# Ledger of designs, part 54: VH-VL binders against Phosphoglycolate phosphatase

Target 1, 238 residues: Phosphoglycolate phosphatase, of Staphylothermus marinus (a3dnn7)
Amino acid sequence: MIRLAAFDIDGTLTINRSSTVLCLEAIDALRKLEKNGVIVVLVSSNALPVVVGLKKYIGLSGPAIGETGALIYYGEEEIVATTKYSAKQAYLDVLEKYNEYVYGSWQNMFRLHDYALKIRKQYLSKDNEIYSLIKEYVENKYPYIKVGYSGYAIHLTPKDTGKGKALKQIMEKHGIRREETMGVGDSIMDWEFIKETKIKVAVANADPELRRKADIVTTKPSGYGVVEIVEKILDKPP
Key: E = the ipSAE of ESMFold2; O = the ipSAE of OpenDDE; V2 = 0.75 times the mean of E and O plus 0.25 times the DockQ between their complexes.

## First folded at step 24 (VH-VL; framework fv_felzartamab)

Design k7 (from g8 with heavy chain S103N; at its last look DockQ between E and O 0.01; V2 from the best seeds 0.00; counts 0 for: pae E 15.8 > 2, placed apart)
Fold by ESMFold2, look of step 24:
Structure k7 (fold): chain C 238 residues (1-238), chain A 119 residues (1-119), chain B 107 residues (1-107)
Amino acid sequence: as target 1 above (238 residues)
Amino acid sequence: QVQLVESGGGLVQPGGSLRLSCAASGFTFDDYYMNWVRQAPGKGLEWVSEISFSGSFTYYADSVKGRFTISRDNSKNTLYLQMNSLRAEDTAVYYCAREWYNNYAFDYWGQGTLVTVSS
Amino acid sequence: DIELTQPPSVSVAPGQTARISCSGDALDKYYAYWYQQKPGQAPVLVIYEDSERPSGIPERFSGSNSGNTATLTISGTQAEDEADYYCQSADDEGTYVFGGGTKLTVL
């Protein structure tokens, strides 16, 4: 029986991968998981206040993972950092050196550990080249920082943490075995937490690499795929 | 209070069709999986079909696959069973049942509607 | 197909304890559920998840599941408990199965 279900937000709970608009049907599906006693965990690279605000207004009681795994929210007086390092110094350095190509995410003023860069619109056709330059520069100069790119933003994240480590800590704290878990996402960046779950789900419009690794690829995209898999899980034990 | 009221039963010839309805009230219909369960005269209970919250998933007993179609209209709080190609062995009282927290328990049942297929 | 086997009938004296068994391989893996059905009436859920009682069910009803056998126990059996009792479980393919039913006679 599934006791914990972890979901990415952007591209997974939204109406598609290019919008931040929530799929209301997916939100209703998460509420049904909650009512059936399943711990629902939102797993995101967004700043923690964004993730926690969303979980609260949806009415989810489970923990929330923000900053690419660097922060776990268990409750008002229990926010846990999964790393002692911060990418802030590396982020400010990159802004200074690569200001022609990138700018800082508005969320960075609310971050502690993981920092995000946006590629300027005129350079999006060269996004992989810019990502590679920044990755090489940062990882050479700041050996405790890793650089990732999901197609939305370039993230500078402490190497000793990630979405998967954070999810495993939640599972240990709640006494939940891997066999009792499901992970759902749309990006290859989500594999890190999805691989830690028993039921590995990619939505229909997920990155090709994620779809190849998943146990289940939904027939519907993004939030509509979430409805599909939630109904399957609640209807039948996996 | 939870109420389930079946209708649409009656006498039908073999090979005929009937459509059963179940009117639901006293709960949020859209939050529950719904089921049909039947009982032939003097016999035990037999599960027939299940439908998910939105209707995205449907399940059928082998004895009715291809002949029966479960559906729901959440705007009318109504569950349906379309029964085609009826056989004498389909003669039964048909119950509408709500599934408790989607966990295989049928916590509320209607009073049933009798379907008689002339032998 | 899974099968759930119940005795066809059980007789007990008023005030005594009735035990109704339900056996099947599914019960090692899945919960047992129990329903009471009085003549001319719809079934009523009396035990869910092996041993839990819904609100409104008298505490003289209890259940257990061990070794592929579920047992419904009625302590201090009353004349009103005379009914058919069905166990129910699920299979791996998303179908549900009922046992054949047990007629409880209070004599």
Scores: ipSAE 0.005, ipTM 0.433, lowest interface PAE 15.8, mean pLDDT 89
Fold by OpenDDE, look of step 24:
Structure k7 (fold): chain C 238 residues (1-238), chain A 119 residues (1-119), chain B 107 residues (1-107)
Amino acid sequence: as target 1 above (238 residues)
Amino acid sequence: QVQLVESGGGLVQPGGSLRLSCAASGFTFDDYYMNWVRQAPGKGLEWVSEISFSGSFTYYADSVKGRFTISRDNSKNTLYLQMNSLRAEDTAVYYCAREWYNNYAFDYWGQGTLVTVSS
Amino acid sequence: DIELTQPPSVSVAPGQTARISCSGDALDKYYAYWYQQKPGQAPVLVIYEDSERPSGIPERFSGSNSGNTATLTISGTQAEDEADYYCQSADDEGTYVFGGGTKLTVL
């Protein structure tokens, strides 16, 4: 029934939302899905090299989504951009104006379209205010850029792309219908691609809004929740 | 600038057929899901049909399933709606609408073409 | 099937705040979108994803969503804002749904 499963990485495949350590059981679960003929898609706002590297070392053969949907990796000879724009200039402007509050992600050296900002430690308690400030500035000055906050980083992303668009393109390329898909995440930002799937899953420790919207909320957090839902899908296919 | 121009509307008898076209320009056509939305005279908006980037997937409102067929020719930047077995209740202005970056919003609309089904 | 309910009409004096509600179960899960339609014209998107404003839409237009009810707010309503307003959402099956529309009259 399920032919494609899309997973967020940070907070979803990790042991928890405060760690970047992969849940090994979750990795095994993803491998098991793929062995059962399910196309596993990693979806991330990270730079594409990070996502593709992770995908390869995990041992997955499916497509990967990076830069918040701006780039799709189908293979070494097939990387597709889903946008014609770049947030680079907006990013530079933000650094110039708000460097007191934020700094650029190291991954920006390897980003083409979506750029990430980190909030400085002394201002983390005011992250929402800083996000709102940057969002208003950027979206007012650059009407083709949208600003999002994952809880990990502030993302400046072209409006003509997103995780949802990227997943839809993958689905169409492989001839997989929405009804044959599952999406798993932990952040409300993941709703963008999860809402495009049939089985919408939030892990136990996901954002309250994502949990509210999801069809299924796992009982276990992050990667352990992924294990739970994978087992459920494989044992009792919907 | 983005433009959507509908054509093909007219008067048709019940049970008849009609084919609508929507010519798109000013954007990369195959980068967007496209939709038909209709509005009966003096009534509200009603979603009719949606088609994916390459046309691989199509979706229909229950009211038109089995009777209408949405299609697209990306080489011509044109959206189509084949309407068969037309009914009086199909009388409406038919709008071509672009889905905004696949977020369920219709950001651009044509001016519409009127379809009148009457004896 | 999903339904969205709007008041058939709302009246407001110039300069006052107009509020148009849209209620439906779908709004618990999916975003609300709002369109303005003037006589003889095609609809124009004025709010997307509950509260986001497209470029070119005046700042007096705003949107919110709480529970199963979305609200379009027009602050400092002007004569030119007189129009029909439609809310829109979607469901799990990929079906789009519109509200019945609200006629906004500026007195």
Scores: ipSAE 0.897, ipTM 0.941, lowest interface PAE 0.5, mean pLDDT 95
ESMFold2 (binder alone), look of step 24: mean pLDDT 92; pTM 0.941

Design k8 (from j7 with heavy chain S103N, light chain G94S; at its last read DockQ between E and O 0.86; V2 from the best seeds 0.00; counts 0 for: pae E 4.6 > 2)
Fold by OpenDDE, fold request of step 25:
Structure k8 (fold): chain C 238 residues (1-238), chain A 119 residues (1-119), chain B 107 residues (1-107)
Amino acid sequence: as target 1 above (238 residues)
Amino acid sequence: QVQLVESGGGLVQPGGSLRLSCAASGFDFSDYYMNWVRQAPGKGLEWVSEISFSGSFTYYADSVKGRFTISRDNSKNTLYLQMNSLRAEDTAVYYCAREWYNNYAFDYWGQGTLVTVSS
Amino acid sequence: DIELTQPPSVSVAPGQTARISCSGDALDKYYAYWYQQKPGQAPVLVIYEDSERPSGIPERFSGSNSGNTATLTISGTQAEDEADYYCQSADDESTYVFGGGTKLTVL
């Protein structure tokens, strides 16, 4: 029986991977999970206030993971940092050196550990090259920072944290075993937490590498895939 | 500096028991999954057991399940391996190893302690 | 049980490129990790997540994974690279699996 389900947000709970518009059917599906006693965890690289705000207004009561795992929200009086480090200085150095190609996310004003960079519009066709350039620069200069790219933003994250670690901490806090969990995502970056779950799910339009690794690939994309997998586990619990 | 130091190895007869310890220093011990990995003389590496942050979850290789028990005392920064019903094939150098965050890799290893099971 | 298969030995001349393969079904799903072990020493992580190098590992070490086969490549092999090399991965039960190891000899 599934007792905990973790979901990525961008590209997973949205209508597609090119939109930030929520799939309302997916939101209803998540609420149904909670109604059936499943702890729903939102997992995101976004700033924690963005994740917690979303969680609150869509009516979910479970934990929230922000800043690529660096912060966990359990409640108004319980926010846990999973790292002792910050990528702020690395972020500032990247801005100084590569501001021609990238700019800082507005959410960085509300970030403590993980910092995000956006690629300028005129260079989007060269996003992979720019990512590689920044990755090499940052990881050589800052050995305690890892650089990832979700297709939405370039993230500078301390190496001693991540989505996987955050989820494992939540699981242990609630006494939930791996065998009782499900993870759903759309990006290869989501594999970090999905691999820590029993039922590993990729939505139909997920990165090819994630689809290859997943146990289940939904037939419908993004939020509609979430609806599909939720209905499946509620109708026929594993 | 991260350090892992194993102790408790020695000679024991078949059917006997032995308890290994691993003293950790230089990092927040409770923030990591910890593992035991062994290596028989002249042979390859074999994973033995893993324990979660607070010890709530433990995992074992089939070869040692029911005979070995992994535990930890975070207040003492120490990892343990209780080995019962020892067999000749359990003869090996036993390493304690730290699991890397978000990765199924072992980034730090102790120097190991030798366990010899022989009549 | 899942298994990873390595060649028992590989020989290379100094300055040449050494390639060590690791094959197994687990590698279709999970990343490969590589360790270097010298006589009387503990293993040292040299590659993680198929192709990433830990801090302090020389750039001549690289890794790749295609299908069910991971490869450790050492370009410009040096005498000090002579050692046993182990590949490692995981299974769906979150247990760890090691290859049988490869002895690299630098001629």
Scores: ipSAE 0.904, ipTM 0.946, lowest interface PAE 0.5, mean pLDDT 95
Fold by ESMFold2, fold request of step 25:
Structure k8 (fold): chain C 238 residues (1-238), chain A 119 residues (1-119), chain B 107 residues (1-107)
Amino acid sequence: as target 1 above (238 residues)
Amino acid sequence: QVQLVESGGGLVQPGGSLRLSCAASGFDFSDYYMNWVRQAPGKGLEWVSEISFSGSFTYYADSVKGRFTISRDNSKNTLYLQMNSLRAEDTAVYYCAREWYNNYAFDYWGQGTLVTVSS
Amino acid sequence: DIELTQPPSVSVAPGQTARISCSGDALDKYYAYWYQQKPGQAPVLVIYEDSERPSGIPERFSGSNSGNTATLTISGTQAEDEADYYCQSADDESTYVFGGGTKLTVL
């Protein structure tokens, strides 16, 4: 029996992988999980207020994971950091040194631990070179910070946190065994938390590598795939 | 400085019991899954057991399931392995290892403690 | 059944490139991790997540994972690289597995 279901937001609950427009049918499916007593956890690299706002207006009572796992929202007086480090100093340093090539994500003013940089449009043809320069600079100077590149943003993240760690902490706190969990996503970057769940789900339009790793690949894309898997779980309870 | 120091190894008879300890320092012990890994003389590494942050979940290799019990005391920063019904095949150096939370890597290891099961 | 298969030994001349393979079905789902173990010492992590190098590990160490085979590559091999090397991965049942180990000889 599934007691916890974790979902990425962008590309999974949206109408497709290139839009931030929510699939309303998927949102209804999440509310059905909520009604049936399943803890629904949104797992995201977005700033925590974005994730918490979304979960609240959807009507989900479960925890929320923001900043690539660095923050867990359990309630108004219970926000937990999963890291003792912040990438803020490294982020400001990079902005000063590499401002010709990058600028900060609008969400950074609401972040505490994980910071995102965007490569300026005129330099996108050199994105791998710029990423490599920033990675080498930051990881040598700030040993507790890792640098990743999503193809859209360069992320500076504390090495001692991640989506997997955050989900495992939620599972521990609620006494939920791996066998009672499902994870759903669209990107190989979601494997980090999906690998920690028993039922590993990729939506139809997910990265090929995630689809290869998943236990179930839906027949429908993004949010429509979420509807599909939720219906299967609720129509066929244990 | 991350440090892991195993103790409690020694010579025991087949069928006997032994309890290993691993004292942890230099990191927030309760933030990590912890593991035991063993290495028989002249042989390779073999994973033995894993324990979750608070000890709520434990996992075992088939070769030790039912005989070994992993536990932790987060107030003492100590990992334990209770080994019962010991066999000659359990003779090994036992390492405690820290699991890197977002990875299944063991990023820090102790120096190990030798367990010898012999008459 | 999860198993990781490594060659028992690899020999290289100083300055040459050493490649140590690790094959297993687990590597389709899970990353490879590599450890160096010198005689009488505990293992040391040298590669994680298939290809990432921990801080303090020389640049000559690199890794890859393709087609259920992970490879540890040591370029410009030095005498101090002589050691046993183990790959490691995981399965769906929260079980970890090590390869049998590869003895790297530099001469």
Scores: ipSAE 0.448, ipTM 0.807, lowest interface PAE 3.9, mean pLDDT 92
ESMFold2, look of step 24: ipSAE 0.315; ipTM 0.752
ESMFold2 (binder alone), look of step 24: mean pLDDT 91; pTM 0.937
OpenDDE, look of step 24: ipSAE 0.901; ipTM 0.944
ESMFold2, fold request of step 25: ipSAE 0.242, 0.356; ipTM 0.750, 0.782
ESMFold2 (binder alone), fold request of step 25: mean pLDDT 92, 92, 92; pTM 0.936, 0.938, 0.941
OpenDDE, fold request of step 25: ipSAE 0.902, 0.902; ipTM 0.942, 0.942
ESMFold2, last read: ipSAE 0.389, 0.006, 0.313; ipTM 0.788, 0.445, 0.757
ESMFold2 (binder alone), last read: mean pLDDT 92, 92, 92; pTM 0.940, 0.941, 0.943
OpenDDE, last read: ipSAE 0.902, 0.124, 0.903; ipTM 0.942, 0.727, 0.943

